# Miniprotein binders against q9h3h3: the designs that were tried, part 198

Target 1, 235 residues: q9h3h3
Amino acid sequence: EDGFTAEHLAAEAMAADMDPWLVFDARTTPATELDAWLAKYPPSQVTRYGDPGSPNSEPVGWIAVYGQGYSPNSGDVQGLQAAWEALQTSGRPITPGTLRQLAITHHVLSGKWLMHLAPGFKLDHAWAGIARAVVEGQLQVAKVSPRAKEGGRQVICVYTDDFTDRLGVLEADSAIRAAGIKCLLTYKPDVYTYLGIYRANRWHLCPTLYESRFQLGGSARGSRVLDRANNVELT

## First folded at step 15 (miniprotein)

Design yE74
Fold by ESMFold2-Fast, scan of step 15:
Structure yE74 (fold): chain B 235 residues (1-235), chain A 85 residues (1-85)
Amino acid sequence: as target 1 above (235 residues)
Amino acid sequence: SPELIRFKIRMLLRFAELLLKRAEELFKEGTDPEEAKELLEFVQRLLRMAIQLAEKLGNEELLERAEELIERAEELLEKLEELKK
């Protein structure tokens, strides 16, 4: 039994967010320095806790690239927390619609496309492609997890500023595909991440809103996108 | 922002508490002491991070909560270690 897998994943995500990050910030660093930075910090070699022989001697929570126009807005997370505790205490159903309404009310709108890849060349190549797309302005911001001590899959997160803006979410998918990414992508709003909605959560919610699968040759977009909550094809 | 960091510490402590309760349940059931110990060691690592960050922020509420949970976790770890002896 996987009992409490969602809580474990949520706790790890919060801890990673609060440990130091390795950041290439295109708002203050010339784009010409990106290739050297990517070579210095390949995600397959950067370790979560600074293992011997890795590029880092100290813990790293995330490796991130900020686009030139990146302007973060976390919303009213204190109001979200209070409303979440009240909702759980009320006994009212917890549904995708209820969580969407909490997020909108408190302006906690950011979300991300996720791709999970094993440590190695393909991960590093995918991350380099995403990082270049961010620095060139096709994507806003992205991050990738360091290698865990156990050597499991790593995750690349590509952010959009508003998960309720379906066109913006789909535009990010197209930019990811244009960067050469062909693996499965899933889209998760940050409100789900903050509240601990992961696989095997106690409310039995699907932890992602959208799924993108690469379509060989046929589509102008290069992908087939499904709205998981409503079971509706978007592309 | 300090508000976002405090929010994340509060959520971390909430998840740590749920995982600690699970470790306590596993200990009571006696069916998987090694899983309980591994989970408890993870919880202790999270709580030590929370204490350090709460101290840095000067947030007494978060510090007191983290200290309460780590004492509870340390008590359970001692009980688990005694089972091995």
Scores: ipSAE 0.596, ipTM 0.845, lowest interface PAE 1.4, mean pLDDT 88

Design yE75
Fold by ESMFold2-Fast, scan of step 15:
Structure yE75 (fold): chain B 235 residues (1-235), chain A 85 residues (1-85)
Amino acid sequence: as target 1 above (235 residues)
Amino acid sequence: SPELIRYKIRMLLRFAELLLKRAEELFKEGTDPEEAKELLEFVQRLLRMAIQLAEKLGNEELLERAEELIERAEELLEKLEELKK
């Protein structure tokens, strides 16, 4: 039954990506308009499929903020999918290393820090902090899920260009902490999302590469970062 | 590219079929009709996306497949509504 859950999550992710997004694009919109936009579209109030009582009457897949320097590069996702199907039929072992190799070969390098928060004031406040960091240039791009029909936690995703660039991943973590975020963060490469590697996957792979925990009186970075795959502390 | 669009349509159709079969199982079991209805509404959403892409691509075969699946979903929704009555 775990396989059904993973595919259901993949279907929902695809639908969200294809539905309309509410976007603040700092490449074309003055930074002075951000506060009004955040007030108009707080993620705790924006509903996934629209509601007469919410800010949106139409479906919203994601609420996003694009930084001034943002330049999307998804790589060759179709080639990645074809190679993945070939790998599954080949009998070769499916490991973190094999997936990393496929991602590099097909230039599917982006990844994201994830934080899961319950709908409410703390979610909206966290999203505002992240959005301001993006518009000010400390982060490149971020998005947050709308409120689901049945409820549950919402997710904020903060993207980096290259999951194999450890320094870049750590710099993003530092910027998130500087924005006032203190909750648990986990880092997932987009290749795992495209291939349907979620918590309940049939290959029993850990779905995240890094974990960041805020530490009071901790390092100069304000967090402890663990490499989940190799079980090595980085900070 | 047209090939990527075809790939997306095929993925949408696979997901829709998987979820539709799950909704059919729930209906047969007679448990949690609200979950079955929610799955069917989502199936219809995936299929409308597939139809939009198939029309844009001009692929009659994929369009007909999507329309076949949406018909099955509508029939099951009608049966669920009948059960409510």
Scores: ipSAE 0.599, ipTM 0.871, lowest interface PAE 1.1, mean pLDDT 87

Design yE76
Fold by ESMFold2-Fast, scan of step 15:
Structure yE76 (fold): chain B 235 residues (1-235), chain A 85 residues (1-85)
Amino acid sequence: as target 1 above (235 residues)
Amino acid sequence: SPELIRWKIRMLLRFAELLLKRAEELFKEGTDPEKAKELLEFVQRLLRMAIQLAEKLGNEELLERAEELIERAEELLEKLEELKK
């Protein structure tokens, strides 16, 4: 299969991570400043590489909000990638279970709920809701992509510490729904992102572990969550 | 961490080389010169990041490799621009 798309997405992700971020850090900034910060940097207007007409003159990789209790733990990403290269050359079967074990061995456990929205009011409103939930302590950390030069949909990522902790993943979903989010959500472990495993990969692996749909006519807690890996409905 | 910086440089160089090879394929196929140009501009960005890190690290080998690739990308970009009349 054509692996170029996966490598290109991995390269773009690395570049975004290395470019400057616009961060509201609730560990060092009073919560009362959040609304002004959100008004200054709506994601639909912040451009990826800077634009004289945008809020930013310089490149921005991500717009992020860190919660007061946020404590980053990326694990041993280098060890993970070295082990992955060794696995690929070994001839051993590459399965979801194999990747899960690599992630556990190297403590690369974080994951994220993703939502994709077109630039505009709906994106900015959704991001504001997520950012407030983070600052208020219902979520730990979140980020949103800036507007790409070509346009296209932007992504909001809401992180959890451990993709193997089903309860934690479900609690994050509940908090996202309580923030007023109604669109489709998908959950992806960061191990897939670090290894460049995206849709239509050579190994036919699905990088999406969970899927959440807002329950029509239900309460804010009425979302349906599916375990995509095991084809089991959790809620 | 010098080891982490070295690893980042090597990953940037790997991505740049893969994407550069893809741009070269697109140039040979002649099917999408705008895509090839966009890809080369991104390759140049990755390589400038690699150069910045290699200079901070003081690693002459990695710096030289990054400069080799950026020259190759610039040559291909010039060829693409020459095709437009």
Scores: ipSAE 0.599, ipTM 0.878, lowest interface PAE 1.1, mean pLDDT 86

Design yE77
Fold by ESMFold2-Fast, scan of step 15:
Structure yE77 (fold): chain B 235 residues (1-235), chain A 85 residues (1-85)
Amino acid sequence: as target 1 above (235 residues)
Amino acid sequence: SPELIRWKIRMLLRFAELLLKRAEELFKEGTDPELAKELLEFVQRLLRMAIQLAEKLGNEELLERAEELIERAEELLEKLEELKK
């Protein structure tokens, strides 16, 4: 059981984005249909490449829920990639600040809270809570990975429009906690995903900007959020 | 955007080449044939995506490159299957 390289993780992310998605779109589908959709496509049973025994016979890259107000804004990803190539060729240091500036310049501002859960009831229950929060308007958009390997963890991604908007990032964390989520959350800007910044990256950058830990008996904020780059508590 | 599609094809081809090379290294070392097979199956998926995009774009050069890599992956997969026999 060898681990995969950062290149393999980037390739898998690209392939998943390009394969078909199972989408509940609250902009066009009544909220009353959500529970039936969730029962039909529990993420612990939807397989990455299809299987006669699963809900899907064809490959599925992601299972997603779009909120009623969802308006996708990917920014200038092409310009970002060109600038990234130029930065690497220049020999200048690659730092969180440099990547942040690149993202701002090219309007690649979206980011996401990530939670990793083993396949099973707890994953399906967590996804159902997140999906309902999206349809009810507390969150904008979310997706969950299908089952790729027996025993392998799956990821739920909850998106925000602007990773530089700390208040918006924290509001999303609060909404995730209000949905009953208690596991560790980490926040990653999409610019890091596009540029291949993962755990074992060659620039030794922290792959996430924020970390959220649940507080038991939370009559306060419900979570502790840490800015990982600056080692500063935000809550 | 045709330029965005070209970028996607180039990235798919780059990933396919890197992963194919890794599968070739595993085969030469005689280590982890199941991982080598998994990598080759994934490489074939990446290349099929590249072929679909190259056909839509009408770019013969990128299409031919993707087809060359898929043949190379198929040859290695056949050699791995022979090890089972």
Scores: ipSAE 0.619, ipTM 0.885, lowest interface PAE 1.1, mean pLDDT 87

Design yE78
Fold by ESMFold2-Fast, scan of step 15:
Structure yE78 (fold): chain B 235 residues (1-235), chain A 85 residues (1-85)
Amino acid sequence: as target 1 above (235 residues)
Amino acid sequence: SPELIRWKIRMLLRFAELLLKRAERLFKEGTDPEEAKELLEFVQRLLRMAIQLAEKLGNEELLERAEELIERAEELLEKLEELKK
């Protein structure tokens, strides 16, 4: 069935968001405690539903680091959903542009850079670099998935406040690269998550708005960023 | 906001019902009981979240709907466990 996989992925994402999180909150915790916290909760060892052999005995949805300036704002998600139903009923074309307009109208502006890595040392090392960048103020907030029951790649999400602010999106990319990250990065606006736009959606929309590739010997920023929706090179 | 909590409950119920129907089809076909069991365990998790939110919101209608679905999931899971004996 078209969309069954997308609905299941959406359900898993919602469940993870609602289960308990392991959080290092730099707003209330000294930066000097970060290294001990990272050693206690390496994402390759923390299990989604708990395990006697892991750092956690209870379910963990996400492992997160909040920066000193972090102030969450999800916008008007209910209004967004109502407008989405109206758009589908209207017969108007469903394009990246129309989704962007819905997001702006309802103030659902946040988005995230995603990187997918196999469990192990390189995942834990990448997460430690991102977490330090957040605590040092170079990034605002980040989270990483725990190890799944069936295994598979884990995801690190690095959030920005406004996906329409290209400079802010690019600054986050630079900070990720400066933290030593060299893998492929893809950027997804949270509006796509709320509207169920995953790979295999019925509108055949690309869920990725931006893509970043590390480039050896390239520009000073160390990566090339492409606007996937408009097929335009930004760096 | 109460409106956002209501929206979250409705989404959880929608996901739970979709996955529950999938588990029911697998049970009826007699194929992959392990997948059906895993779907039902996940459905129960989604419904427990919906119940907690509905109780917090004080919405008896949504609470009743979640309880109906969790009972249905529990009944199917019990049938699957009985087949293993």
Scores: ipSAE 0.595, ipTM 0.871, lowest interface PAE 1.1, mean pLDDT 87

Design yE79
Fold by ESMFold2-Fast, scan of step 15:
Structure yE79 (fold): chain B 235 residues (1-235), chain A 85 residues (1-85)
Amino acid sequence: as target 1 above (235 residues)
Amino acid sequence: DPELIRWKIRMLLRFAELLLKRAEELFKEGTDPEEAKELLEFVQRLLRMAIQLAEKLGNEELLERAEELIERAEELLEKLEELKK
């Protein structure tokens, strides 16, 4: 069922977050070491649960790059979950606005631009561009999924610290485009992920807040960004 | 952070139970046994994480719950393996 798919995705996300990560941390590692690290751990070759033929023999949940100024702040996820259960019991309407308010109240503000790519050179090249942008300070933090299944797409997540800061979200989109990324991007607040709200949820919520499409034409702007909730073009 | 660890354990147990019930449904339907096996292996992984956290927290009740669910998953995996014969 649709509900089972959402639960399964949420469980996979939790497991990936809890398994070991391969991290290039620019706060403690010189930028000159990035190219060697990227060559050692191309995401198309790193396997989710380890393989003697891959760069990793042990499970890897995520491959991540932390920028020099990155400061983790997950907020009060436990308080968010308790408030969500109370909201469901209350009979109050569950809308994007009520979720936004819960996220603000509990400081669960991060969000991410997502891109889905097939395993291969294009994925590895895109990840390398994103990683360099993070280390150079144009983006704050990014992760890419390891290869879990033959033929299945992998995801690159580029985070911003506050999904309510539209300017920050748009600035991240511009930096992604400047890094050479041309595929479709969608932006999702982490509050939806923590609450297990994906496509086909019972409240008919769209977890995608923004959508970015590349434009090739010599425009001053490299992409068109849409506010999906209000169907308004922001760029 | 004991309360965060407790919350993580409860979430892992909740997911494991829901996915285990789905694997039990697939078994009864006679649907794709390889999909059911992959799902059960994932359930076992979630439960191993829960056990490790419960041991770290020293919470006997949560540990017992996780052990109960992992035993149930192992029983279903054995039944699936018997279907190959």
Scores: ipSAE 0.621, ipTM 0.883, lowest interface PAE 1.0, mean pLDDT 86

Design yE8
Fold by ESMFold2-Fast, scan of step 15:
Structure yE8 (fold): chain B 235 residues (1-235), chain A 85 residues (1-85)
Amino acid sequence: as target 1 above (235 residues)
Amino acid sequence: SPELIRWKIWMLLRFAELLLKRAEELFKEGTDPEEAKELLEFVQRLLRMAIQLAEKLGNEELLERAEELIERAEELLEKLEELKK
């Protein structure tokens, strides 16, 4: 079921956030150490719940790289949740606009570009490119999921500070493309993640705000970006 | 800060209860005991996280709720193990 699936994904995301993370923190660690760290913790080999044969024997929720200027601000997530419960009870329409207003009111503004890749060389190479862009200052922060027991695709998340700042979101897309990434990207505001808006949700909301496809020629940025909420092609 | 921790505990308990009910449904249907087992293992993980946070808060009511859910999960796991025989 759509609602059940969304809550299961939300539970897994919460558990991953609460489990230990493997972090390269450019605020306190020299950039020269990044290549060795990437070689030690390739995301295709790091296991979600640990394995003596992998780089980790203990559970790992996320593998992350923090940029020099990274300053986390999750906003008022508790107030957001209380307002969300009130909105559902009120009978008011649940639309992208009402969710945007809740996010602004509670300062829950961050969002992320998502890419899904199968475990293997291409995932590790893509992650290395993103990590270098973060450490060099072209992106602010990123994380990648470890390998799950059942296999399947892993996700790289590249964060921006404010999903309502279209220019900032597009600038992050450009930086991701400049890092050599050619796969499909989708952009999701963290407010949707906190409220459990995933694919096939009960409110029939599109779970992402933007979609980016790599394109040769035409666009100076190397991508075509679609605004999913307004059905407008931006490039 | 204490309010955020309390909210996290309530969310963990709600997720655990929902997934436990799912596992109970799968057990009754008898169609996928491996999926039910995986859900129960995850439920136990969520409840362990809830217990750690509740212990830091010193909240007996939340600890009791988590213990009730763990007992239900353990009972179902034992029943699933009997199906393997």
Scores: ipSAE 0.581, ipTM 0.867, lowest interface PAE 1.1, mean pLDDT 86

Design yE80
Fold by ESMFold2-Fast, scan of step 15:
Structure yE80 (fold): chain B 235 residues (1-235), chain A 85 residues (1-85)
Amino acid sequence: as target 1 above (235 residues)
Amino acid sequence: SPELIRWKIRMLLRYAELLLKRAEELFKEGTDPEEAKELLEFVQRLLRMAIQLAEKLGNEELLERAEELIERAEELLEKLEELKK
């Protein structure tokens, strides 16, 4: 049962990545066009498979904003997958350390801060704040899921280049908080996404590396960050 | 690359078969026909993606496998709609 949920989430992620994306690309589009684009495609109204009553008639996998300096690098995902299958058949222990080494070996280093919000004004407002931070250069790239047929929470993903660069991960958290975001954030390396590691995974691994909670007054950073794997408070 | 496309097709087929088996289990249980229908619609989507990639790759074996699975999903979806009546 645990395994089914994790593989179902992996299948949905793969399908979303392969379906068309709605992209605001700051490398080719003037920043002055952003507000009109955000008004045209609010994530609470864009539907996953299209609907005559929504902004889209065709399927949309993701709504994304690329920063002016964004340069994508997904690494060797095919090599990662082959090595993962070999590791599973070897009987060797599956641990966070083993996955980290696979990621480094295959240059699959990107990761993301995740926030889950219900469809509505708060989601659209949060996404607009993140999108503006990306276009202004405080973040590199972000995407948000469209509204699912059944409803449920949507996810905003804010990417960093290297999950092994703790300072870079923490700097992204600070920029998200500076954009006015106050909800819970969790950080997930893309290697976990590619390998289908979610909450209900077969190996019972914690699906995220870091957790960020907003705090009113106190921390100079505006949040407290926990290393979930080692259960150690970083801020 | 052709190898990356082949890998994507194989993953789509693997997920489609897993989800199709779950939809078959739900059909036998008869407790959540709407969930089974939603799974089958998603399975069909995964398989249509696999078919498009297999056609572009020119791999007849993968294309035939995807077509077999989509037919199986269509048959189950038809049975679920009949059961509603």
Scores: ipSAE 0.633, ipTM 0.886, lowest interface PAE 0.9, mean pLDDT 87

Design yE81
Fold by ESMFold2-Fast, scan of step 15:
Structure yE81 (fold): chain B 235 residues (1-235), chain A 85 residues (1-85)
Amino acid sequence: as target 1 above (235 residues)
Amino acid sequence: SPELIRWKIRMILRFAELLLKRAEELFKEGTDPEEAKELLEFVQRLLRMAIQLAEKLGNEELLERAEELIERAEELLEKLEELKK
């Protein structure tokens, strides 16, 4: 919870993944039940480790919504990590390109748009909009972090199946904007998360591939998307 | 799979030991006892997860290792709290 190191952030991510999740699964639950579920579990009130005053008494790692067509494919994460260790000992340069090839080889292709918001009404409203878009089929799957013990910003993650599919990544951004989201978004491939590539990593890699900013009247309505690695505007 | 669970336990133990050593360094330096305490509480959290997984897996060796580390974390936390008396 109180860490600025990549190792601490990786440990926290692993712990969150292993703790129980609160899930609305549109594959098995009618869409009509979503509003009641959102009212019961507003992310600003759900606590990471449980609290008598919160909706949960037990730990919650993530609050998630699965779309009707959601079909998870994590790829070969174990093989990815073994290959990563081999790459580090090989002396080959660690670049976005070598990480991309590692991800493709091991089919670890998923990625996510990230938005960070302070606990409160705006977070809960943003999450409700994203959750509705998922249940209605405009997005595939999303999750939001519970409130940390010390507070701080919470993160909403909106997933796409393949980070190498630029059109799919851009389509997800458009759907997020259509849901009323106006904050800064950044896109991170899951391979970076599994390998512990966060802010201030030892290879000096940008921890995200894309950045989306809300801009009315820009090159496209709703947002401008930048390829951060190549410094190229995509919209 | 049992192999994946075993790998997860080993990763947790590795993180816990690294973070525990950082907490020990903070205690030795005498700076920011609150940060050391918060770090130790997280280490205890990680180790309880490792214990749960090791019990589920039935791996006595990993269970014993996790218990050793959690005892070390508890001892350091007690030393930090003794400083308040």
Scores: ipSAE 0.312, ipTM 0.725, lowest interface PAE 2.9, mean pLDDT 85

Design yE82
Fold by ESMFold2-Fast, scan of step 15:
Structure yE82 (fold): chain B 235 residues (1-235), chain A 85 residues (1-85)
Amino acid sequence: as target 1 above (235 residues)
Amino acid sequence: SPELIRWKIRMMLRFAELLLKRAEELFKEGTDPEEAKELLEFVQRLLRMAIQLAEKLGNEELLERAEELIERAEELLEKLEELKK
């Protein structure tokens, strides 16, 4: 039942980033307009390549909400890529620690909590909850994929500024849970995305740093967070 | 930056070629023609993006490579459509 290769996922991500985005920008748009915007663009109905029968007639790569304090900082991605090529040529070991050092050196620190949901009411409801948390200031920025041509699962990405800041990563998880989200969450640093490191990579690296599972009555914070890299339970 | 744009074009061309080869393999096997068609449509989309970026950058080498790959994808899509007739 295997679907796509790591190369296919990387190619799709690159295409989506380059296509137009539907954005609710809380820095310039009143929060009172959010509910109407969410009703106009439910992610289960927005099509990836446009359809006269959907909310969009033209391609949409992502549906995004920017918080009031959102200040994009992708770091030095160009320097990161040059250093990555040099590392591969050097014969030095490629490990999670080496990638972490490259990310810190080039200030490519952002990362994201990911949740995958089937198209439908539950996806739209989850996205609305996340979008409201962003506009209200509990989260900084988030995006959701439009409905794919094949109708597979869609992904909601909730970003944090610094994947090395455990407290910040955990605070984002708490805010996601407070928004009513109960599904599995996995956390991936953007450095892995920029370098094309996905699940099936030749260095056998796990791109997931953290995993969050909802716990009914198990944890005071409502979830258990595991550090996948060190196999340590954080909560 | 021009260097970042060059890198993006090269990655798009690499991905397009890999996916095109997979579509060619599916065609050869005679299985999943709809999957092959969807891959080819996506490959064509990636290549059109690469062409647009290469034109803006003024890089004739990258533009020529993208045009070679898109022609190859169009030829395979035509062969798939011929099988339906």
Scores: ipSAE 0.355, ipTM 0.758, lowest interface PAE 2.4, mean pLDDT 85

Design yE83
Fold by ESMFold2-Fast, scan of step 15:
Structure yE83 (fold): chain B 235 residues (1-235), chain A 85 residues (1-85)
Amino acid sequence: as target 1 above (235 residues)
Amino acid sequence: SPELIRWKIRMLLRFAELLLKRAEELFKEGTDPEEAKELLEFVQRMLRMAIQLAEKLGNEELLERAEELIERAEELLEKLEELKK
């Protein structure tokens, strides 16, 4: 983990969410503007904390594309936080099942497919494909991290409305594969992000629910999807 | 929403304090002072964000908490720099 703890990863994610975002919003911006926007802000060149030599002089937390039908609903995050503190104080086990119930109770249902890629042409090409799929309506919303000061992999996040909706999760995977993406994908519910569940978390939870692997000549529209907790093939 | 932003600031402060404690532990152990310095620089960036957001919300409690933590981080950074003489 590059010396980073789960707390450090959670803090960086929170800070990124609160720093300014570079957004292409298809609800208000003509689709014809997308190619110019992608050329102006390739994620391999946009820097996390700004650099006069990069496209941005000021900090950027995320680079995002919103689809025309995108309607965000974060749920009751305040209620989720209060319930999380109560759960930790209660001494009850913290498991995927208890976190799932907290998420459902407080309507914090969104989640995302993650892909981690090194800075460079392949990252920028993958992001462009995802961004076009969002603007064309095959995906709802996506974002990509800017380049960190010390380097390291960047992450593309492709969101779905409800992590408990397996069909919706699988449909997003299919659209990602149709965009030409062949790397490993993992799926993480936003409730885990809000509660600071990353690798090396103190509860020893697997930070992702599903994985998707490209499958040559296979079913599932070019991928094999596994439920990590139950070790069950979803297709 | 203002409530969600308030919650995010509170979580930033909690994570900043945990990382600050980690930097204090590294200083006490005398090992990896460069890692401690990198943690402190990151903590200071988080706390400056928390201060700006707390000011925009007009939340005095969050602002005071962020200022307390940034002072503590600055004190530790000065001690680490003294080790270089």
Scores: ipSAE 0.259, ipTM 0.663, lowest interface PAE 3.3, mean pLDDT 85

